# Designs tried in a protein design chat: miniprotein binders against q9h3h3. Part 172

Target 1, 235 residues: q9h3h3
Amino acid sequence: EDGFTAEHLAAEAMAADMDPWLVFDARTTPATELDAWLAKYPPSQVTRYGDPGSPNSEPVGWIAVYGQGYSPNSGDVQGLQAAWEALQTSGRPITPGTLRQLAITHHVLSGKWLMHLAPGFKLDHAWAGIARAVVEGQLQVAKVSPRAKEGGRQVICVYTDDFTDRLGVLEADSAIRAAGIKCLLTYKPDVYTYLGIYRANRWHLCPTLYESRFQLGGSARGSRVLDRANNVELT

## First folded at step 15 (miniprotein)

Design pE78
Fold by ESMFold2-Fast, scan of step 15:
Structure pE78 (fold): chain B 235 residues (1-235), chain A 86 residues (1-86)
Amino acid sequence: as target 1 above (235 residues)
Amino acid sequence: STEELIERVEELVQEILELLFEARKLAREGAPLEEIEELIERAEELLEEAEELAKRAGVPPKQIEFIREWVERLLRRVREAIERAK
């Protein structure tokens, strides 16, 4: 974002991950309880640091929904961080391929489709659609940011377990579109988030791997997905 | 050099990704098993080459094991697609 450094963005992400999460876990909670939970915690109303007028009195880092088949595996993040420091001091080129190799060798494979929406009905409606798709099994896991004190756009993150599984990434995009989402989507590997790869990074890397735009054709429906790193259209 | 070995491993990893993407795509489309298996065999050959070069470059055994596990997961998804297409 304009006016923010990579260090500031990384610090915000770390703080949100460390603060409490509001979670609907379909592995242990009946699907019939989802609609009541969504009504209780609409993301446009849940505040980042708590407020007497909001559903939460205490800080909330993320609002998340876990699918019934969700099996978390964050990999070796500590080993990734150590290897990243060694890589930077080694003088080896830092490229998308080098980061992918680093991610594979430390089993840090998850990634996410990102959508940014202003606080309000459209955000809450989009999140409800994504949450239902997760509970119904079309998506694995998703989270949405709470409303910041300053306002601004909130982000919905829809995760896949392996960013190198291109078809899995494309299947998640299709499921998001099937849930009624029409806004711009970008796909970011978690390894980029852990290593602080954001806009205007010093290695001139594109901070996202894929971009998805909604497109409804006469004979075909769906989205156009662009591989940003290789400049290749996939759909 | 060690740098050249690692660069070659990165190239092999990219080739494995392209082969397994094509294999899974073909499997979803119900293509002949023989064509899919040829792509799988090529990917497995490249994995063996990548493991050997990684060992020569001094990559720890744990990390080489992660490369193998990664390829095996993608291979399982290709086989799942074959089963679904039947």
Scores: ipSAE 0.242, ipTM 0.700, lowest interface PAE 4.9, mean pLDDT 85

Design pE79
Fold by ESMFold2-Fast, scan of step 15:
Order: sequence, then structure tokens, then C-alpha cells
Structure pE79 (fold): chain B 235 residues (1-235), chain A 86 residues (1-86)
Amino acid sequence: as target 1 above (235 residues)
Amino acid sequence: STEELIERVDELVEEILELLFEARKLAREGAPLEEIEELIERAEELLEEAEELAKRAGVPPKQIEFIREWVERLLRRVREAIERAK
């Protein structure tokens, strides 16, 4: 963003991950309780640092919904980072294929579809749709950022467990569209985040693998998906 | 050399990914079971070869285990697609 470096954005993300999360966990909570939970914690009203007028009096880093089959596994991130350092000092080419291999051999495979929305009814409605899809088993896990004091856009992250599974990534896109989401979506593997590879990097890697745009009138998936790395339409 | 063995393992892993992508695509489309099974058998053969070469190259056991688990997960998804298509 204007006025922020990658370091500032990374510090902000780290703080959110370390602060408490509001979680609806479908592994331990009946699905019948979801609607009441969504009504209690609409993301447009949950404040990042707490407020007497909001649903929360204490800081909230993320609002999340875990699916019934959700099994968190971040893989061997420490081993990944060590291998990445070795690769950089080796002088070998750094390509999307090389990062895929590091991700596979260290089981750092998760990725996410991202959507950015302004605080308000549309955000809350979109989140409710995503949360229901997670609890119903159509998506694995999702989270949404709380409202910042400055009132900027909030982000919904819909995770898949394996970014190398292209069909699985596309199935998640379809489920997001079926939930009523019509905004632009971008897909990013978490391996790039763990390695500190962002939009502008010296290796000319594109950490955004896919873009999804809503398409009316006969798309089989309800969207047009572009492979950003190869500049090829997939749907 | 060790470096050549690792490069070959990487090539086999990429080929496995391509085979399982194709198998799952065919499964979703209701293609003949024999065609899907042939791709699965080839992927399993390449996995065994990749594991053997990785062991010779001195790849840590945990990383070899991650390759196997990754392939097994993708194979499970192909079989789920076969069932859903029926």
C-alpha cells in the first residue's frame, strides 16, 4: 500500500496472527450454532483492538471458521527456510518449479483465495456465505480480518491445503462463486509468504498464481480464471 | 552425482504431478476407468523410482516421506473424483 513497505505490512500481519482469534470450529461446535455466531461477530463491527461499542472489548487478530475435516499442517517451515537460503547461495536458477519442489519436500503446500471488501453489509454477507460453505464442507477453512481503526478494506482468506493441486484450487473458486461471491479473487501460495517473496522481488516470481473474475451468462464455474504465471485462461 | 540424482527426483515429481492432474481431470469427466488406472499405475511407478533415487542422493527421510504423503493425497483425490462421477 502507499506509505507502507513490505516490512511494515509483514509486521502488521504478524501482530494479527499473534493476537487472539474468534473461531467457529465445526469440528467441536454444531452447525446449528453458526447463524447465531455470525450475528454476534459480523466482521464489519468487530474491531481490531477492541471497543466498548463493538462486539469485542479485547483485541482480535482474525475471525475464522474451521471446517469439520480441517487438520492444520504448516509443514516444515524451518526446513523450508534453510533450504531456501541454501538455494540462494548455490547460484542455481530460482523458478516457480524450484519453489514447488521446496514446498513439496517440506510439506508447505497451503494457499488461499483472497478478496478485499470495504466494511459494511456486503462484507458481512460475503463472510456469512463463505462461513456456511466451510461448515457445510464445500471449503476447508477461512478467515476474515477485523475492522481497522482507520476503516480501510478488510480481507477474506479462503484456504486450500495444496496449491500444487490446480483442480482443488479451481474447485474452491467454484465453491466461493456458489456462495454468492462476485468480486475479484486472487490466489497466493503460503510458501511465498514464508520465504518473504512479495509482488516486487529480485527473482521476478509472481506470488499470485491465479485471478478469478465473476462471469455472467454460461460460465461452467461462474467465473473466468487466469493463470497469472503463464498468462493463460483456464476457464 | 548427488546433484544429478536430485535433479532427476525433481523431474519425476513434476511428471507425477502432471499424471495425477490428468487422471483427476479424466475422472471428473467420466472417462474410461482403464485410462485413469493406467495414469495412476504410472504415477505409482514413478513415485517408487523417485523414492529410491532420493535415498541414494541422501535426501532426509522426512522429505522423502513428505513426497510420498503428497502423492498419496493426490491419488486419494483422483479416487474420490471417480466415485463422484459415477
Scores: ipSAE 0.659, ipTM 0.891, lowest interface PAE 1.4, mean pLDDT 88

Design pE8
Fold by OpenDDE base, second read of step 16:
Structure pE8 (fold): chain B 235 residues (1-235), chain A 86 residues (1-86)
Amino acid sequence: as target 1 above (235 residues)
Amino acid sequence: STEELIERVEELVEEILELLFEARKLAREGAPLEEIEELIERAEELLEEAEELAKRAGVPPKQIEFIREWVERYLRRVREAIERAK
């Protein structure tokens, strides 16, 4: 059941990536228009399928904000997948290190901080803070899932260019915290998504590399970041 | 509408998954090869339909390619299950 559910969720996420996106692109749109755009498309009200009375009449896969420095680079995802299949057939041990090397070889280095929030004011406020940080150049790109019919939690994804750049991952965490986000954050490389490596996979690989917990009155970063692979605090 | 096309692509992807899971189950249970091959052929037909609809919906080629690659991975798992049952 868990495997089917994870694979179904992956297919649903892929389908959502194919649906139209509501995008604010800071490269082409003045930053002064951000507040009006956020007011028009609050993620708690934007519906996945364009329900009657929603701000969107059409299905929306994601709501996204692109920063001025955003450059879409997905690397060689096909080559990565082929190499992953060859690796599975080889019977060689598969480790987080193996996946890291595959990612580097094929230049599939993107990763994201994830936060899960219930629909409502807290989600919309969190998204507004993230969107502003992206437009101000503190973050490069972020997206949020629209509201589902069942009222489940929505996810905000904040991307970094390189999951192997520990400093860049930590800088993004700091920017998220500076935007007023206090919830639990988990960092997941996109390579794990492209390879279909989810929770409870047969290789026992944890797709979450880092966990960030908010810290009151602590260091300048306002968070504690845990390396899950090594069980070491980084911050 | 573009929306209706995308919704149909999503439905087709779900149906492909169901077919491939059933094919894999049947392979593990030692079902006749012909019955499993019928499900595979149907899944391949639905994939071609999904790709065509996705193209019409203006889905980027890389995303369409990702769907195909994903389905092909499942097809390989079904084939591996058939070989193990042999």
Scores: ipSAE 0.000, ipTM 0.215, lowest interface PAE 12.8, mean pLDDT 83
Fold by ESMFold2-Fast, scan of step 15:
Structure pE8 (fold): chain B 235 residues (1-235), chain A 86 residues (1-86)
Amino acid sequence: as target 1 above (235 residues)
Amino acid sequence: STEELIERVEELVEEILELLFEARKLAREGAPLEEIEELIERAEELLEEAEELAKRAGVPPKQIEFIREWVERYLRRVREAIERAK
């Protein structure tokens, strides 16, 4: 059943990536246009497959905001996949360290903070805060899923360009908190996504590297970040 | 053996990561430039050793270039942190 579920989730993810994206690109669009764009495309109202009653009549895979300095580099994903197949055939232990080495040698370094929210005001408000932080240069790039046909949570992904740079990952968490986000966040390197590392994977790897929980300290805003692999608080 | 060379390269890359993390942390905290430079110099020495062993192990040139690019990008962040701490 896990195999069946994983197969369906992988197919849905591939379809979303291949369908059109709604993008606010701060590299080519003035920041003054962001508020109008956010009002036109609130993620709780944008439908996955299009609907006459929504902002979109055609399918939308993702809603994204690219920062002024955003320079996409997905690395050598094909080489990574070939190396992964070879690694599994070799019988070598598959550990977080082994995956980190594959990521470095194929330059698949990006990762993302994930937050899951129900469709509605809180989702739209959170997305607007993240989008403004991206356009203002505090975050590099972010995307949010459209509303599914069936009710369910939507996901906001906030990317960093190097998951091995722990301080950079923590700086992104701080910027997300400064944008007013108070929900649970988890951090996942893209190498795990490309290699199909999800919950209950056969290698018994934790599917996320970090977990962030909002913590209010009176007049200060902060978060408690846990290194899930080592079970160590990074606060 | 080739396998032993690859394992040593992986060990050197992990050691480089530890040095880069410490350099980045010290740079953020405004530590003396000399201390940061010593960590950077050590990381660059280990990178050269890793590149040589990877070549001997037959690792494709593009993968060796990716290791160097990863280190160079990290060092840019360290230098940016030094500049901001001033």
Scores: ipSAE 0.735, ipTM 0.914, lowest interface PAE 1.1, mean pLDDT 87

Design pE80
Fold by ESMFold2-Fast, scan of step 15:
Structure pE80 (fold): chain B 235 residues (1-235), chain A 86 residues (1-86)
Amino acid sequence: as target 1 above (235 residues)
Amino acid sequence: STEELIERVQELVEEILELLFEARKLAREGAPLEEIEELIERAEELLEEAEELAKRAGVPPKQIEFIREWVERLLRRVREAIERAK
């Protein structure tokens, strides 16, 4: 049941990653060009497979903004997958700590804050805020899904380079809130995605480590962050 | 034996993470360098132990290098926090 859904999600993610991306790369493009790029490619109008009525005639997997200091490193994903198969055969308990150890030893450390928004002005406005924060150096890298043929919500992913660096993850949340984002945010390490661990799994692992909720008149951070595994508020 | 060694490496990795989290937190708060350096020194000691146990457990050299690189990146962030707090 959930295994079938996980397989479908993995196939869709792979297809999006392999299709062309629309990228604003602050390492090679002046920051002054960002506003024109955002106006040309609003995520609510860019279609997944291309459409004569949209900004793109060809398929687009993701719309992304790379920060000036961005240095991509996905680690040893193939080694991670092989080690995961070996771990399942071993007598070792499968826990969050065991997965963290595998992630470290294969340098698969990236993770992301996720927000889901319906196509429209609010999505485009949120993406513009995130993109500006990336170009200004307050966030490292972000991407947003194009509009699907079937409709539905689109996702903005804001990446951090190390999910084990809790303070770094919390600082990314603060930067997202400072950019004017008020919707629910959830944080997920990429290691869970690569291993096909989703919400329902036999190991009872929670792939979502943190939730962030906007707080009116709230903390200095503008949000309340919950540690999902321990059900403890951090802010 | 081998599985027990790997379990101990995991425990050391978790302890290193806690030490460096505390060191970075103290650094951001402008705590005395002596306190921060004490935590860093302990973390470096545990890293050496983790590397030796991982070698004895037959962990590939590249994976042991990744553990060291991970710790070194966290140490760099602690030292960056110290500089910013000056």
Scores: ipSAE 0.436, ipTM 0.818, lowest interface PAE 2.7, mean pLDDT 86

Design pE81
Fold by OpenDDE base, second read of step 16:
Structure pE81 (fold): chain B 235 residues (1-235), chain A 86 residues (1-86)
Amino acid sequence: as target 1 above (235 residues)
Amino acid sequence: STEELILRVEELVEEILELLFEARKLAREGAPLEEIEELIERAEELLEEAEELAKRAGVPPKQIEFIREWVERLLRRVREAIERAK
């Protein structure tokens, strides 16, 4: 993936967080209504700016599904940013370990599995599978980007509560694979997004901690997960 | 090279982010408006440079537009912080 595409997607993500979201909340809405909601708002047809003929008349930042166990905890993002500014000014070496410690100190521990798909049936089908897994309690929360005017790839984000919990990250990968997703997955902590750390950053920090590749046969998990920081297979 | 131009665009985007975060911080701390406006002006200059380099690199117009929209949203947050500090 083009480094610019990753920064663009991160900038879009931060921008989209400020626009209205289309949300299915399983805590307040019966699971039986999910299929009707998915049919009403297929991600391939929901447009970023509410284009004529789209299911949405107003701008939509994200389409999201919240599971029964979902609790929004963003931690101290402001404190994190201040500490990051101070760290940069100090001239101290910045490493993945440094960022991990900052994240822990400020309780900014969320991360996400990312998948990029072209608009169309495959995207809508993938999203439906993820949404069901969230509503069924296999996943906690997921979101998908709306369709852009030029029909670029859309991103599905599946969140975990703690990027430092390797087991939880692997469990989410397994649930995504069980939902029928076969594409490449990358795992990115939110701390990297909040600090504006993208693929080609001046600190040479890789914001992707894990990569998951689908594997036909043999492994109970249906995927091979690579720790990119250590270049070690976990599965 | 196109790759070098893209890398430079990425660096500029990082610099813009740093400037606007600092501007927001200063706004929250009740810093003089002139100091905040200087950072905003610098961020806008860097945005123009980033857009020009991105065009030269053959970056699709939409991706360039997204960078602008992102910066504009950050600028809005800075302005909101200024208004709250008054």
Scores: ipSAE 0.006, ipTM 0.218, lowest interface PAE 9.6, mean pLDDT 83
Fold by ESMFold2-Fast, scan of step 15:
Structure pE81 (fold): chain B 235 residues (1-235), chain A 86 residues (1-86)
Amino acid sequence: as target 1 above (235 residues)
Amino acid sequence: STEELILRVEELVEEILELLFEARKLAREGAPLEEIEELIERAEELLEEAEELAKRAGVPPKQIEFIREWVERLLRRVREAIERAK
C-alpha cells in the first residue's frame, strides 16, 4: 500500500535483498537464452512469496539481469555508515558535496534509474526491453520487483556504477528511452539509501538527483532530464 | 585544522568532477585533443593535492586509494570518448 511508512518500506526492501533472486547472468549464459528466460519469468506473474499460479514455488526477492561486463562492488558500506555518524556528531555542514565525498572515499558509487509500473503487459514489455539492452551492452545491470500479494506497482531499477558520472547517468537514460520506455524515470544514488536519507530530511538534501520525462522531438532520444537538486534542465 | 583540510579535499573533489565532466563532453563533441588534455592535466594536479591533504588530515589509506581509483575510472571514460569520436 501507498500508506506504508518509510521504516516499513525499508524493512521490506531489506527482506527482498536477502531472499533468493532469479538472475540471467550474461557473463556466463549465452544471449540466445534470454528470450526463453524472459518468457519463463515475466515479472507480472512471478510472485513475492510463491503461489500455485506463478512460475515460482519459493520466495523471490528480485528478478535481475547482469550485463557481460558487470563487476559488482558495493564498496565499504560499514565504513560509510560509521563516517556518517561521526559527521553528524562533528557539527560540520552537511551538503550534497559532503555526501559525494563520503560516497567516493568509501566506493559507494552505484545509483539507479527507477520506473514504477502496474502489473501487466506494459510492465513485462518494459522489462523485456530493459533486459535486452543489458544483455546487448547498452546498460550495465537491472532488476525488477516480483508481484506483491497486496497488489500495487512494481519497480524496475536500472543501475549505473557511478552516480557522480553525470554523462554516464544521462547515457543510461538515453539507452532506456531507446529500449522503448516512455514513463517517468527518477534517479537515486544508493548512498542516500544506505544512510537512511529520504525526502523531507532535516538536512534538506534531495536524494532524487534527476527526473526524466519522455518528450517526442527532445534531446537524449526524446527525453527531458531535470537536475532536481539545482532545478536546472540538462537536456 | 583537520576539519579545514577535509573541507579543502571536498572542494578539490568537486573541481575534479567538473573538469572531467567538461573533458568528456568536449571529447564526445570531437574537440581538439590539446583542449581535452589540458583539463585532464589539471584534474591530475588536483588529485595529487587532494591525496596529500587527505593524508595530512589522517584519512585512512584505503579511502585515499578509493579517490584515486574513482578519478582513474573517469579518466578512462574520457579517453574512451576520444576514441569513439574519431
Scores: ipSAE 0.725, ipTM 0.910, lowest interface PAE 1.0, mean pLDDT 88

Design pE82
Fold by ESMFold2-Fast, scan of step 15:
Structure pE82 (fold): chain B 235 residues (1-235), chain A 86 residues (1-86)
Amino acid sequence: as target 1 above (235 residues)
Amino acid sequence: STEELIYRVEELVEEILELLFEARKLAREGAPLEEIEELIERAEELLEEAEELAKRAGVPPKQIEFIREWVERLLRRVREAIERAK
């Protein structure tokens, strides 16, 4: 969500979703194979469009790990898009509450904690920690972007199945911290992604709901979570 | 008016969300079952009201079903929290 227009970011996200993914699926693959898979596909080395000399010769959109209980449900995205067009035409105010209502009525409930890291050892180490937490059952599913041609930061996305379930979102934050992650995290509902709510959107909405910062002195390995819309600290 | 019915449904949905958040928080903290049950019963009452008003407002049946499924998932999480806390 840095350095680009909302339309450009949406187009890049669509392209990545359509290209092949490298997946470790704990539903069908023994957990004992995870370390070898992580060593084969470190995200700092996997290139977005393939390159002789990288682990991949073909394009890769995402590198993902699915938990043993992972059961994806994107909801009615088509119905959401139609309702969104109707809402814009109606002249009704577009607010976080209105978007939440659209998400609930179309069952588009998933969301994700985002972390942005520079390519290198720290990214690969963070991804390995997240991947192990997913395979061990502390997190549901996660993905990381491959290395872009122009360089720049890569993103790790850790998903929860219901962004309206605030306690579930906070539990995922705790599991990320328990995995050894100390960088800044922000939480974004997928409904915002589907509707093109990025930085500099035309409705002036904050593109993320929560921000998590690592802090010692609270709960052990705790973090401070801020509700960005209401400026209320949750932990 | 239809618009007023829709706004009322949205208010009820937001109230259900807050009730179930509080119920799950109390369940995780091991609060008395009676307190948790009161919040659950209120949320179920509001769901029935929201479904009736949504139907009167002409909300598509599929969307009303999604509201019910969303509430039932959150209720299930409250029940799971009660079991884990004991």
Scores: ipSAE 0.799, ipTM 0.934, lowest interface PAE 0.7, mean pLDDT 88
Fold by OpenDDE base, second read of step 16:
Structure pE82 (fold): chain B 235 residues (1-235), chain A 86 residues (1-86)
Amino acid sequence: as target 1 above (235 residues)
Amino acid sequence: STEELIYRVEELVEEILELLFEARKLAREGAPLEEIEELIERAEELLEEAEELAKRAGVPPKQIEFIREWVERLLRRVREAIERAK
C-alpha cells in the first residue's frame, strides 16, 4: 500500500508541475509586494482545481517564490534515467553511493527540505515565513502545494542547489528554523524522485537523507539534524 | 485552453495509474491474462493521448518523457506480477 500510494502521489506531483504555478518572483517583483501577494494567495485557500470561492479560478499546480539568486537547473534527467535503467539491468549492487555518483555525473543535484502541514493558519504562517526568507535571500526557492479537495496535508518544499553540499543543506535548515518553522523536516534529493525511488522500494534505499528536529533552547541553529544514511547527528 | 489541456493530462495520468494498479492487483489475484492485458492496453492508449495533449499544451519534452518513464516502470511491475503468478 505504501509503495502504491507513493507512486500515485509522485505522479500527481509531476502532473501538478505541468499545471500553472502561482509565482512570486523576487527578480522582477519588488519585495514590498510580497505581503499583498501572500494575503491574496494563502496556500490553505488556494485550491488545486480552482474551486468556486477560492482565490484562484483556474487549476494551480504549485504556489512558488523565487529568490533573487534563483537559477533553474535540472541537469540531464534523461541521461540519468537511461543510466539508471542500464544499472538495473547490469545486476550490480545499488547503494546510496551509486545514486550519488549518478546524480553527480548527470548534474542532477537539486534537493529539498520538506514539511507537511495541515491546511490552516499554521500552514499559511509557515509559508509566509519561508516566502520572506526566500525574498530576503536566505533561501533560493520554495514551493507549497495547493489545497486538495479531500483536504489532507499540504507540503512546503524548500530547495537547495546541491544535496551533496552538506553545508548548504544545513544552512537551508538554519534559515527555515530562523523563519519560525518548528515542525519535522526531511531532506530528499530530487534524483530519488526522478528515478522513482520511494519509501519501501525494492532496493531498500531511503530517499530521506536528513531529518531536522526543532530543539528548544539548543544551539544557534535551533535544530538537530540527523544523517539518516549513517544514523549520525550532524549538529 | 492550455490550462484545460493540462488538466486533462492530469486526469489521464490518474486514470493510467488506476488502471495499472488494478492490473497489478488482478495479476496478484491470478486473474485471466486477457483481462490484465486489456487494462494494460487501455493504459498505453491513455498515455499516448496524454502525451499528445501535453505537447499541445506546450509541456517541455523532458516532463512528457518523465511521465512516460513513470508509466513504463509501472508497466514493468505489472508484467513482473504476471510472471510471478504463473
Scores: ipSAE 0.000, ipTM 0.190, lowest interface PAE 14.2, mean pLDDT 83

Design pE83
Fold by ESMFold2-Fast, scan of step 15:
Structure pE83 (fold): chain B 235 residues (1-235), chain A 86 residues (1-86)
Amino acid sequence: as target 1 above (235 residues)
Amino acid sequence: SEEELIERVEELVEEILELLFEARKLAREGAPLEEIEELIERAEELLEEAEELAKRAGVPPKQIEFIREWVERLLRRVREAIERAK
C-alpha cells in the first residue's frame, strides 16, 4: 500500500531532518537526567506529527542522544552531489569503490548501524540501552524515529564518524551488542543516503555495507558480521 | 591522461586505507613499534604521491586537503591504538 519511490523516501527523510528534534545532549545535560528523559519520551509513544494523549502535541522528526564528545561534520555534501552528477555522465562504472572514493574526496564519511523494531516495550528498552551507551561514552550519537500514524516499524540509527574505518564500525557493533541488543543490524554509509541509494536502485548496489547477526555463544563480539559487497565474514 | 592520473590516485588511496588498517590492527595487538612505523611511513609516502598526481590531474585543492585530513585522522587512530595497548 505504501509503494514509496526513492523520491518519496528522500522527501520524508528531508522533512524529518527539518522538523524539530527531541534531544538529550550529554555535552550540556547531566547524565543523571537521562532516565527521566527516557521515561518522558519513549519512542513507541512519541508521534511523528503530534497527537493529543502522546508526549508531544507538535511534530517531532527524530528523538536523539548526543555523546559528550559529539562533533557533527557532514563534509562537503554539495560538492559530493556535483561529483555524483559528473560520475553518472562520465560512463565510469558506479561501484561501492567509486562511491567510497567520492566520499573520501568530499569528506562525507559518517555512517550508521540500523535496527528496525515494532512500536512497544522492546523498542523502548532497546533505545534506553543505546541511549545509556551513548551517554556513557561507548557510542558517539544515536537517534530513533517517532511513531508514524500508519504504524509499522521504527528505526534506531547508531552513528560512526568514518565508514571507511572498518575497525571503528566493528567496535560500534560490539558496543551495541554489549548494550543488550540482539536484533539484526545493517550498516549504511551516509553517502548512500545523500545519493539516494535504496533497495532496487538503478545501479544494482546493495544499499548496506555490513550485516550483523547476534549469536548465542558465538564470536567474542556477540555477533557475526558479514561484508555484504564481498560476501566475506569479518567476525 | 588526466583520467589515468585520477585512476592512479584512487589506487593509491585504497592502498593507504589497507596499510593504515593493518597498522591499526598491529598496534591494537601490541606489535613492535618498528613494524607499525614502517606501515605508517609507507602510507605517508603514498599520500605525497597521491597529492602530487591529484594536482597534476587538476583535482581541486579542497578535495586534496580532504584526502590528507582523512589520512591524518586514521593515523591518529593508529597512535591511539598504540597508547591503549601499553
Scores: ipSAE 0.756, ipTM 0.920, lowest interface PAE 1.0, mean pLDDT 88
Fold by OpenDDE base, second read of step 16:
Formats: sequence, structure tokens, C-alpha cells
Structure pE83 (fold): chain B 235 residues (1-235), chain A 86 residues (1-86)
Amino acid sequence: as target 1 above (235 residues)
Amino acid sequence: SEEELIERVEELVEEILELLFEARKLAREGAPLEEIEELIERAEELLEEAEELAKRAGVPPKQIEFIREWVERLLRRVREAIERAK
């Protein structure tokens, strides 16, 4: 389930980026309207294609919340892709370090914490907690996938500006945990998505850099974060 | 096993991506249309194979649909590159 979900999410992310988004923008909308917006568009009820009886009549790619500090900066994705094509043609070894350098060179540094939840109250509650944390400035931006016809898991993505900033990645994990989220989290740089690097790729690159597991009674962070590349616990 | 099938689907998706990136590159370089179309045709064949394997692996239809939609968008980018080179 977890492998295909990651590729599915990458493909979905690219597909859904082209469809209309339901957005709450805290830069232009008062925070006092968030609860009404969440009630109007619960992720478990918003349908991908605007099914009859859904709160949306039109297709929705993502439901998103933008924080006050949110600045969209995708970097040079086209240049990144061209450099990746050239690298593949060169026959040079491709490592996580190579991808990190490509990302830095082209300023494609965004990454996201991912959580997968079944449609229902738990998903809607988790999303509400994340949305509030974004509006309150603890997180910068988050999105959730709409409900699929088949009732598969929905994904919440919580973004950070720089996957190379370990402290920023850990701070986002702490904010997610403070919002009441207890499920497994995985952190993926967007560079892997843009280059189509999924699980079990021919280069054996793991697109997941970090894992966060909830810990009861543990440190102030409420989680254990594992660096997958080095197999080291960071917390 | 279902896991082996999923792994094969992932490999096919990577191959499709490589083909379509190469097709886009060739289009930008003004390569012959026939050469680009060959890569597109191969990518479409691999997509059909990936979809069939995904079905056999018990992948939900919607997930399969997303793979298709992703490939179709890449194909559109290739076609846009062809039109710009004309």
C-alpha cells in the first residue's frame, strides 16, 4: 500500500495541480472565517470530480490552506529537469547527494511531510488541526487530496521551504504533532516528484528522507524522527 | 507477488518518464517528427502494460487513472514542444 501510494501521490500531485483548487488564503481572508470554510469543505466529502451531493460541483484537484508567510517559489523546475536528463545521459553515478546538488543549483528546495488517512472524521479532524496551525503561522502551507470515488486513502501534505534545512523540517514535524496528529509521517523533497523518482526506482534512491513516529510521553516534540538516508534518529 | 507487480509498474513509469523527457528534448532540438513519434508510441505501449500490471496487482482504478493522467500531461508537453519548434 505505501509504495504505490507515494507514486500515486506524485502523479496525483502533478495531475491535481492542473485542476481547480479550493483555497483558504490567510493573507486575504480573516482567520475567523476558517471554521466556516472547514465546515463547508470537509476533505472527506469534497470529491475529486464534483460528484452529485458533494460540497463541490466542479472538479477539485486539491484543498489548500495558505499561511500569512506563504510565498510560492517553485524554483527552476524546467532547468532541473533538463539537468536531470543530461545527468542520465552522462552515465555518471546518481546519488542522493547528486539530487541534493541539482535541487540547490536550480533552487527547487521545497519538501513536504505526508500523512495518509482514510476518509472520515479522523481525516477531517486532522485537516482542521493542520489548517489552523497554518493560519496561526506555525506552518506555512498545507494541502489535502479530495475524496476519490473508491474511497481510498487521502493525503495531507504539509510543506517546508527547504528540505536541506533539517531544523525547519523538524520544526514542521513538531507543529504537526502539536496539532494533534499521531499517525506516521514521511518527508519527501519535491525534487524527487518533479524528476519522477518514486519508490523502487532503478537508481535505488529513496524519495523519503525522514520518518516521524508519534511517541507517547516522550520529548517535547512528541515524535521520533528517523533520518532514512543515514538510518539515524534525530530526536 | 503483488509487490513484484507493483515494483514492475514503478519501473515502467520511470521508463515512460525517460522516453517522454527525451521526446521533449528532441522536439526542442528540432528533431524529425518521426523520431519523436516513435518515442511517444513506445511510451503509450508501456503505459498500457503498466495499467494492466497495476490491475493485476490490485491497484485501485483511481490510482491507475492518475498514472494515465500524468502520462497524458507529459505527452501534452511533448506535443507543445513539437508545435513550438515548427
Scores: ipSAE 0.013, ipTM 0.249, lowest interface PAE 8.6, mean pLDDT 83

